# VH-VL binders against Protein ULTRAPETALA 1 (ULT1), part 12

Target 1, 237 residues: Protein ULTRAPETALA 1 (ULT1), of Arabidopsis thaliana (Mouse-ear cress) (q8gza8)
Amino acid sequence: MANNEGEMQCGSMLFKQEELQEMSGVNVGGDYVEVMCGCTSHRYGDAVARLRVFPTGDLEITCECTPGCDEDKLTPAAFEKHSGRETARKWKNNVWVIIGGEKVPLSKTVLLKYYNESSKKCSRSNRSQGAKVCHRDEFVGCNDCGKERRFRLRSRDECRLHHNAMGDPNWKCSDFPYDKITCEEEEERGSRKVYRGCTRSPSCKGCTSCVCFGCELCRFSECTCQTCVDFTSNVKA
Short names: E, the ipSAE of ESMFold2; O, the ipSAE of OpenDDE; V2, 0.75 times the mean of E and O plus 0.25 times the DockQ between their complexes.

## First folded at step 4 (VH-VL)

Design G22 (from G1 with light chain N92Y; framework fv_ivicentamab_arm2)
Fold by ESMFold2-Fast, scan of step 4:
Structure G22 (fold): chain C 237 residues (1-237), chain A 118 residues (1-118), chain B 110 residues (1-110)
Amino acid sequence: as target 1 above (237 residues)
Amino acid sequence: EVQLVESGGGLVQPGGSLRLSCAASGFTFRSYAMNWVRQAPGKGLEWVSIIYAGGSTDYASWAKGRFTISRDNSKNTLYLQMNSLRAEDTAVYYCARDFGEYSYFDYWGQGTLVTVSS
Amino acid sequence: AYDMTQSPSTLSASVGDRVTITCQASQSISSWLAWYQQKPGKAPKLLIHKASSLESGVPSRFKGSGSGTEFTLTISSLQPDDFATYYCQQYYSYSPDYYTFGGGTKVEIK
């Protein structure tokens, strides 16, 4: 809790009231929204916990499954394992929240709105020396005009600025960190809402949450879409 | 040898109640999650309810509020209390054992027929 | 919301035939799928778990394959005891659709 609570209420801006109204255990903090969550294993049944969603897209779980359980600040994957699921399952389907009295997996909720899978899967090695930098574009909609503005995720600082913008439901064109832009500017590559994948490859549907930076065919063919041109240029540089 | 034997099925009028039992033997009953699965005549398999080793329960959406699964570990017996029965509840009800950590059913009982008719 | 679709609903075959049954999931279930055999008037029997792992005592002519959304059960050199209804079952997601079964495939004598 901070002394100037009014300014420290970014958590109240993460989700619309409508989006949280049926969820159990809702508590809005300064920089997070907390809800009741759980994970079911066949041997032990339900493990109940508290899930906090942050503007960065980070998710933290505090386990309340058993009297005396002191597990704190678990990732969803660690909570899935702690709950007795030790095999190669997906935590997005196995960790649930209560909505309208029903268990609903995280994958079907708004709670993953700020989660960015690609930023966490830039490298497959935990011991990487010079891990690959994620190279993709993401879009943030202006709360005033509704137009999407492009964030080029070329560096960790750029990824941080994107995550900060995603965490702000009142984000406006004037908040764009790379240039002075207004709501009068045209939407960035408006065709990307229609063409998530590369137009050169009908099978390339792109990432669910981002513009396609190219599949193998798109990135290494003569694809002339701006995303593939940008990717090819940066790979050579 | 693992055995599951269901009983308690029969003819009941719409709106009536029945309690099914499943007698388990040949394994440490208290350590396993147990399930009820039903099959309407000539139709496919439909999951009804689960009770975990720890006592937590879950139900198919259409069964909530009408059916209650329970167990008595001292008697190695699984139960299904069925209330407010409807014609569409007519089915053979199977008791099935959950395989440890996973929700596939390694052993099934022979089933007990429940007929809901006037 | 995991719908499991089996095809065909009915399959006519002769002893010695190679039979293939398909199961499609509406969303990826990785390899978390089981196959069951049910003979008329009998309880289902587990044949295969984790898409391809054969249960003890099940003949080697039964083979499961697939991952993600497409799965197959193959019976090589069909025997008289194999005329039955076969069901697939996902066990990837526990909520809200626990243990979703396919509609079944009946293997009948030609």
Scores: ipSAE 0.000, ipTM 0.437, lowest interface PAE 14.2, mean pLDDT 75

Design G33 (from G1 with heavy chain Y102W Y104A Y107I; framework fv_ivicentamab_arm2)
Fold by ESMFold2-Fast, scan of step 4:
Structure G33 (fold): chain C 237 residues (1-237), chain A 118 residues (1-118), chain B 110 residues (1-110)
Amino acid sequence: as target 1 above (237 residues)
Amino acid sequence: EVQLVESGGGLVQPGGSLRLSCAASGFTFRSYAMNWVRQAPGKGLEWVSIIYAGGSTDYASWAKGRFTISRDNSKNTLYLQMNSLRAEDTAVYYCARDFGEWSAFDIWGQGTLVTVSS
Amino acid sequence: AYDMTQSPSTLSASVGDRVTITCQASQSISSWLAWYQQKPGKAPKLLIHKASSLESGVPSRFKGSGSGTEFTLTISSLQPDDFATYYCQQYNSYSPDYYTFGGGTKVEIK
């Protein structure tokens, strides 16, 4: 392919069409090739994301499994940790892509070609800013205003706040410490009205108390969409 | 507020069966993996089984085929079905919650005693 | 199989003492290790996860350290509430024995 200036798109030259034809989520950018990727942990099951491969050998992963998750531009090692897995040393075997409908470790794909050529070890990760795990959001009803307030469950503090709210039958959203939220706020950010199923997908009938902007993002046992079925079937027994 | 309360323990004959229950309250039960851990009198802790939020299960090698873990999210209850009980299964059985960011057990019940004796 | 060995099995100490308990894994578990405190007749209580991360509400006198195969739990100034049995637990999720506990270390009054 060529851009407006007659210069070939760098991304279109990284791999041959034949090398990418069976991969899921392929998108060719100006200086990268993007594919769907993931990492499976025994505890959490599948964490799905997008992997970008650059000609420099750099690899960037963006977590998109939860819309509220702001983990962006993770290294594969950081994504391995984010998904609940072990050390950075094993990410070549623990991070996978989908080829022909099967999970294939990065170590068995052409995607590491430029990484190997550069002999570059990315020592920078989102260590100080990265979330450990992208948890499913939960909602707790306010006994004062009747709104459901969102808890992101991304840290122990957030899980503790959710735990405290669930244990208090008289919980009020004004007690929510992070955003100085009050029952008088009309702002819908961090709150919602009662929904049945997915707000974006009428086919998802099993979503309860989750943030779901499409059936593909709902990965709960009570959800019958393909993404939730796949999540459940891919958890280590 | 967060509580796990075990029940169903008692005296049972060798070769018998027993079903333990664990009633959960104060948290979104369906979102957590749950475990059974046992402790024989005067001995250490021994992991028995896990059930994930998605329903997948796993067992200690010695428990496979004899013990079955299950959950009922509508009742916020965890179960352990124990078959073909032996004297060495005598222990206090704890249910424990698997915390969201770690496979460590952050909340434990008080335990229920199972005694396998003739 | 991950064997978890704790040393010592029993330790006698006085209030104000510095106490160190060691936990050794038969093969590398990275940092996937938790420490629990158990008092007689009570359920275990989580103190530390991921080798060194202190659980909320646990006093700062408790400190975990180590990685790979050797780990320690240190109590810098022993208090009366600290006389208990302590257990380490590995949770390296890629193991055929997914959760194994050490044999325990009983901290007794001297």
Scores: ipSAE 0.000, ipTM 0.405, lowest interface PAE 17.6, mean pLDDT 71

Design G34 (from G1 with light chain N92H S93D P96S D97G Y98P; framework fv_ivicentamab_arm2)
Fold by ESMFold2-Fast, scan of step 4:
Structure G34 (fold): chain C 237 residues (1-237), chain A 118 residues (1-118), chain B 110 residues (1-110)
Amino acid sequence: as target 1 above (237 residues)
Amino acid sequence: EVQLVESGGGLVQPGGSLRLSCAASGFTFRSYAMNWVRQAPGKGLEWVSIIYAGGSTDYASWAKGRFTISRDNSKNTLYLQMNSLRAEDTAVYYCARDFGEYSYFDYWGQGTLVTVSS
Amino acid sequence: AYDMTQSPSTLSASVGDRVTITCQASQSISSWLAWYQQKPGKAPKLLIHKASSLESGVPSRFKGSGSGTEFTLTISSLQPDDFATYYCQQYHDYSSGPYTFGGGTKVEIK
């Protein structure tokens, strides 16, 4: 319906107000933050454009270099080429935004936060899942009583139930299938993650057998929980 | 076996309203995002709306303000309230299960026909 | 929303033929594309997800390929049950609704 300033938008959560205050062309969308950007080439001078930053780490550029330019939805690398830097492979340094009236390379801005997080996650997942901090047990708050209930992440089914509970704002103690737990029990209140690391491997964190639950092994393609959806979104190319 | 069964379709006058239902069985309904997808006679598929497991919703731009998606997890039922119906809303409406938020549709219902005509 | 263009809109083929259907996205969708089969009077059925991942129970003669903006669905050794309309669907878009379908390709008997 309405894009009022008073309404919470996903895009407004990507960066703090102070992080964007001196940037030119700031426009906050539903799932992105847009800023003015550009790339300078010796041949054509400045090519100006708009850059959209998404929570997935995707970066999308719409070129405004000349009246009638129809280049839309370019990657930063494609925009670098379009601007006249066909042989350059340094878009993080060559694509700039305006901060305080000055051209600032993307590599020196907060705008690469989600790109860097996404890239780091994918790279580490492919190389070493054990290097990531994981927890053997996780906790979910009951919507009725507010108590934190322990999920012992020992199987794929247990991990799926935990991920589903995390994504359900109405999750209740009665939804826990392994034990009959009630809002009246205090048994698991205050219990925390006790296994942080693996005794069989110094590079493995968050497991006791070098199998890390709460990492890629808990993120199933068929899972609809927010954690699995976020993982799938963040690994998009 | 996963089953989705739509109902509530029929003939309605332009400007009228209609509510569609989709009865789900064979899976943990509350854990899945659910979608409505429509298909005009002789035409292609067009996405209408999604409701996530957490209850938040999203709509095709042309459906915003006219259509409301909702669910009742205790009844394993998905709904689509359609208001201010137009001739171009004439279509078979399918209920479809989301294979993960912002994903593809792994199971579909048989569809229910909505005809908007004077 | 991303435009999804399928070609051809209709193609004629005989049993045993190799059929190729193309789907083009207006901008990169990486590999976030699914293929569906729809027979007359029936609901669509999922064949392939993530551009090339074949669904359980779908015959191996169906193959998906491609990434970015260009995708293909290939049916090797076409069977009588394969005469249907096929649709591609993207699930990458962040600007509005998360899904957009191609216009469909009808595979008819020659």
Scores: ipSAE 0.000, ipTM 0.387, lowest interface PAE 19.7, mean pLDDT 72

Design G35 (from G1 with light chain S93D S95P D97G Y98S; framework fv_ivicentamab_arm2; at its last look DockQ between E and O 0.01; V2 from the best seeds 0.00; counts 0 for: pae O 9.9 > 2, placed apart)
Fold by ESMFold2-Fast, scan of step 4:
Structure G35 (fold): chain C 237 residues (1-237), chain A 118 residues (1-118), chain B 110 residues (1-110)
Amino acid sequence: as target 1 above (237 residues)
Amino acid sequence: EVQLVESGGGLVQPGGSLRLSCAASGFTFRSYAMNWVRQAPGKGLEWVSIIYAGGSTDYASWAKGRFTISRDNSKNTLYLQMNSLRAEDTAVYYCARDFGEYSYFDYWGQGTLVTVSS
Amino acid sequence: AYDMTQSPSTLSASVGDRVTITCQASQSISSWLAWYQQKPGKAPKLLIHKASSLESGVPSRFKGSGSGTEFTLTISSLQPDDFATYYCQQYNDYPPGSYTFGGGTKVEIK
């Protein structure tokens, strides 16, 4: 039940113990319940993450799909896209949790209880918000096989991987954590649905050509390379 | 040109084990999800298992615990290890390539017959 | 997994006939359905995906239609090479679901 003190609801009051008993990765916080979750794409396989359920109906996912992935506070829809399902809009069916060792879609769990309650309030479309990643795909040659590897630059993690690959004269595609895209027809079909060119919005201050060289998404404050240093020095104006 | 060639089928006794192989050529094998689909003599098609390009796997409920799908990307080969075989496992086993993003099968091998009989 | 029901299980037809095969899903699968052709002793061949999208090299006499729970495969003018067994397959129920096939429809010479 809800506590009369303040606006806080103890995480242990969100769900009954028996409702969470067989779920993997259960961690009860102050105002949330956290569980292990994932999303399977045909191209990339399983992406694993942690899902937090809040009494407001908010669902927050922290990605654990790639070593060093710094993605957090993703919506389930954003996580579905991040895991490789860019055209699917069925996150309730495609994002799963582990119950009794089996993948179980969110739609078949109690975890959507608060989300379903909040969705009755008919929020206007969110599809214009968060659509501020505006980079074209880039390619880096592999020093082992001589073939080019496609970097889609849709997330900060992908920009980080591209940034590191460009700085590594001995880069090899075998070290790339994502599956390799090899089908020409498949690559073209996917690329036709992505933005080519930067909107030059506030989230892309200096990206004039959308080649990952002038915005906060593709520059890193901890990096000492000339490009990152120059960007950090000029990030204002 | 895409080619899938299955092998390893044969006659086995109930309770026995068998390993199937599928040799792939004509495409970058490591980048595609691969499937096993079976067909009992005179019956329809039945999905068995998938292995995604990243190495994750999923199985039909009746196959879980008895069958193991695996791949060797260095040899462009898909495998199906079948244990605790039953008479109802008798079928032609097909290797099939996933289209990529979707779960339909654009290329199939010619199949290998597995007969489980005493 | 969704139950996929094909009808009829067998039909007899002559060259030049219009043939219609039906596939019904137990729950809505939107348009996520593929059709395959299988000749005796051969592997299945993909004909149509996304209910109505014809594969390259497949003759235009093959047409898929439908959405939700009812789908049809139509051959407008049956040719000798079309005598085969046809299967539908849903791919709406992604993992942890299975890829469910219909029971098949055998199109044989009258």
Scores: ipSAE 0.067, ipTM 0.533, lowest interface PAE 6.0, mean pLDDT 75
Fold by OpenDDE, look of step 5:
Structure G35 (fold): chain C 237 residues (1-237), chain A 118 residues (1-118), chain B 110 residues (1-110)
Amino acid sequence: as target 1 above (237 residues)
Amino acid sequence: EVQLVESGGGLVQPGGSLRLSCAASGFTFRSYAMNWVRQAPGKGLEWVSIIYAGGSTDYASWAKGRFTISRDNSKNTLYLQMNSLRAEDTAVYYCARDFGEYSYFDYWGQGTLVTVSS
Amino acid sequence: AYDMTQSPSTLSASVGDRVTITCQASQSISSWLAWYQQKPGKAPKLLIHKASSLESGVPSRFKGSGSGTEFTLTISSLQPDDFATYYCQQYNDYPPGSYTFGGGTKVEIK
């Protein structure tokens, strides 16, 4: 009776032992590798968390920055934001792991191996008919406000819009083809960017269509004292 | 609370036409892609069509040319125009909301029965 | 199109039993798989997405696992309310018509 235990790509197969041996907080799960990670804010210090790496290229972060922090399954970008890092949108460089006792950015580790492969596949797939849907959302930086704005790539039309935006060196938020979406919109909150988005929590105010003013007292993304406004109202013409 | 309510089902002769409706409430309808999924009696689920928030549409290969999905955001209503109906089109037709970034269906209506028979 | 094959088509079990349903994809779909429960005369209900993520309100006795081409739905201890038909659905494919369901697995009382 062949135990057809479906070859759950055992987390042990994701990385070589030699690649992980110097990393702190390594746990090998059934289908993931987990490591200790963090992000440093000059204002708030270090936020500490656990990073899970999946063979699919998915990255999930569970934050343990303070007692009572219940942030679960954050994207690296969301975690970066949560940490209160002043220079946002560079999570590959800002999120670090401990290797040999030193903080090493994710970009300098092997941990992004599957992420990068997945991203490449997604990029190729969007160009060919029949390609695997990896990411339905892409982001383009606004030349006015500097914020990354979400493009859904769920249809040919949406892909075209994204393509046009990418081809425009002067693309602006005002050129955004979608209806006005605020943080109150379920779709906006529901859009969990695999690698760049905010949480799907109904309390999340970190949508790409909003400007959220952080709490002066804490770095928690779920803090009720945060105020979010539509990004169009805060875009400097 | 999210609600989807299908209507318009009934008995139709082969070669006939029928228009289904799905009334949506409890969410920002215009922001979501919507789907039709059908289920023949005693059979499995079969995807029929999708209309994206932007209005673009896709169809199952078998549905192309005979079925047309549309939406009226002002009425929060999804439609399925079915033409040249065949016996094999007999099914319960479900309206289903497409989730965010991924095309799985988080909310379903109760369905409306379409019977194609002479 | 990705073909989804579920097995078994019918499963007879008793309350308290461990039940395992398998879904096989013709090609790798990564983790882009959802599981649905459908009771007679009712609409399908989403149970699991992304192969293993439990939907809100779904009992913890339901567990999804797998990646690539092989997926499993496990009910650790079958409850009376769990007798239903279960469907897997892939959402990896982008071309129109690519949202395919498995053939379903009916879990019935032994």
Scores: ipSAE 0.006, ipTM 0.495, lowest interface PAE 9.9, mean pLDDT 79
Fold by ESMFold2, look of step 5:
Structure G35 (fold): chain C 237 residues (1-237), chain A 118 residues (1-118), chain B 110 residues (1-110)
Amino acid sequence: as target 1 above (237 residues)
Amino acid sequence: EVQLVESGGGLVQPGGSLRLSCAASGFTFRSYAMNWVRQAPGKGLEWVSIIYAGGSTDYASWAKGRFTISRDNSKNTLYLQMNSLRAEDTAVYYCARDFGEYSYFDYWGQGTLVTVSS
Amino acid sequence: AYDMTQSPSTLSASVGDRVTITCQASQSISSWLAWYQQKPGKAPKLLIHKASSLESGVPSRFKGSGSGTEFTLTISSLQPDDFATYYCQQYNDYPPGSYTFGGGTKVEIK
């Protein structure tokens, strides 16, 4: 399982038990909550699926609409189209879950909490910072195999993890802080490395809101990463 | 020629039950969503229930638990089982074919009258 | 939640008159609106879907228009066969409910 002691142990931390009360098909996974969901076409009726909600704000749907369906990991919008509502582009209202035996639009549930927070964070940051939005993801290469592993720079703790990895000349895949992996694990596809986790295009330059004296890698203005603290402490009289 | 013919209406006492039928012809019944819509005397149209081609169903909130829509594709017949009938359920009940991609009703039956009174 | 408000409730007119019936949605329904005609003792008949698309066999004197929240049905020259009750129906969102149909407009002879 993933070793992410600073973030999450399992999906049980995403929602309080009472927030999921009476929902059909609740399954709490390692880093997600899964529920039964569906979308109804005017002609064919219900297309049933499983919705996974992630703390990142990502939403994944695995369709069960027909026997032998193997459409893996659809977005809610793609699921809406797959279910036969090809001209309706309102997935928040058209995708439903079952609460207390009733179909409830996704927009009227707590399940969009992380999706909405992810969108609002980027919107607020963009308004406040002009060209600054979110810190882009960065990659650190393994010294043994050369495979690159994705680091998020969304929080102060995540920035420190990246800082420490960049400062380690012997960094290996086994040092990856988000999961216990080895060099045997598959690297992300090259096309997916273009996405850097910000609201702008894949070419976004990242966040400019954090700067530490003597540390060119830290992006937080009030950075507490140990590298910056050590450097500053050692140069002051 | 699309035809929808309702039957099974009549007089019932409050608390009683009634089963409506709608015989369909002139189209591939199993490929269409089918609806019940009612109209109280002198009043407007009110949607009751839908059954989709795939067999799933939806109901108006006031009908849930009392009414059950069903279909028999081998007999090209739509049904509405109505239980725990009340005076306010008095209406003409129409069956209506859903247009395939959107929920508007391109063909309607003649309706069958349900009267609920003591 | 959508409300469908239809006006007027009753309309008196003579043969040859231009008749306009209005349907108002409380929120945008894009163009997803249908119009039905119902004569006494008969089932409704679909006249128009997608706000303005006439069904086959519907006389050209019937015209639907509008989008968003405001829709009209116009009969350019009322004929004896047009005295009936007219209903609008939204089908923007699923499933239908108590807000699906307007309250109706009865067009009666003056």
Scores: ipSAE 0.006, ipTM 0.476, lowest interface PAE 9.6, mean pLDDT 76
ESMFold2 (binder alone), look of step 5: mean pLDDT 90; pTM 0.932

Design G36 (from G1 with light chain Y91A N92D S95D D97S; framework fv_ivicentamab_arm2)
Fold by ESMFold2-Fast, scan of step 4:
Structure G36 (fold): chain C 237 residues (1-237), chain A 118 residues (1-118), chain B 110 residues (1-110)
Amino acid sequence: as target 1 above (237 residues)
Amino acid sequence: EVQLVESGGGLVQPGGSLRLSCAASGFTFRSYAMNWVRQAPGKGLEWVSIIYAGGSTDYASWAKGRFTISRDNSKNTLYLQMNSLRAEDTAVYYCARDFGEYSYFDYWGQGTLVTVSS
Amino acid sequence: AYDMTQSPSTLSASVGDRVTITCQASQSISSWLAWYQQKPGKAPKLLIHKASSLESGVPSRFKGSGSGTEFTLTISSLQPDDFATYYCQQADSYDPSYYTFGGGTKVEIK
């Protein structure tokens, strides 16, 4: 707006000026503080991004690593995965900001102040539950260790990974997709086929979205998501 | 299978130094935060230090300045350099893998005994 | 750092008994608590994470419950292999730099 004199900007009250001193990329918005952030992975190097901290405790990351990623609003955990750290599951320690020219993990900064406060108010539990779309889980056996690996089909790319694993008779979790999926991830310790499908149902009756190429290997029998319905409806001799 | 194998423990005199190693296998070492946890004879578990996948470190307040945690991802090995050792540092030192966003120690080494005595 | 208080420090029980161990956090840690079992001369073994989630291979007689500041580990129908020392561990997102253990509870044969 042309008149900023009468506006209340919550962002300027989030942190003391001295607390943001020496941080790179600081911009104060109406209800947020934005800083430069990133995450380093062995294979992909530094993924650079911008982190916005809100008074509600919400954290949003906009990736600048790839042209066209600018519009993706990621959670810090999703950004950690996006940057190549799928097995680490330690976004507070793996996502860094620049302070005094040095990469400093979020866990050692004041930027988590409101995130921590919101967690104590139980807002986070409602947030994480409401953020989930009805999707499905599938399992593929590893030829090396003999364990079944969980594929969480939440995106088109994850469907491609599952499709490729299903078609590979020599699939190994250690080699695919470049050490991103391992048999030793915590959530695979309790992996069972009983959890196949939407998060608590053995079928996809309530699924409104599903990433699938229309391949018989990638879909559940009786899945009513639009992708599976379209596949079965369009299969005519 | 995940394996953590420790070495480097032994008898050392007060004021001395000792370097512990932990050889990791069966998982993508570089992707995990790693910890040292110790246990004095007949006592409980006490956290010593963490090194995150990104290389950052944190220490128990009593360990700062004396102990240094480090890792060599090319060798899948975790280290703990202990300087200015005291009798109170006598303990079994465990290497432990930190799995999950909020930390649990899902795999532990067998431990290596460090005895600080004249 | 958070104080983690376990009670009792020692308890005597017989095979078949129901054993209850309590862990109290000085501040709310939601459900971010783990339980470990340690037998003499051995490394600790993770039993339960996120307050109530059993690790693979852990018998169903072990049950974790609680949230916030009060947590409980219950062993129904105690077996000979269950005589060990048990530890709770804080794993809260508010203090990722500290991993505070309870003082331990030694379950001894009566």
Scores: ipSAE 0.000, ipTM 0.429, lowest interface PAE 15.1, mean pLDDT 72

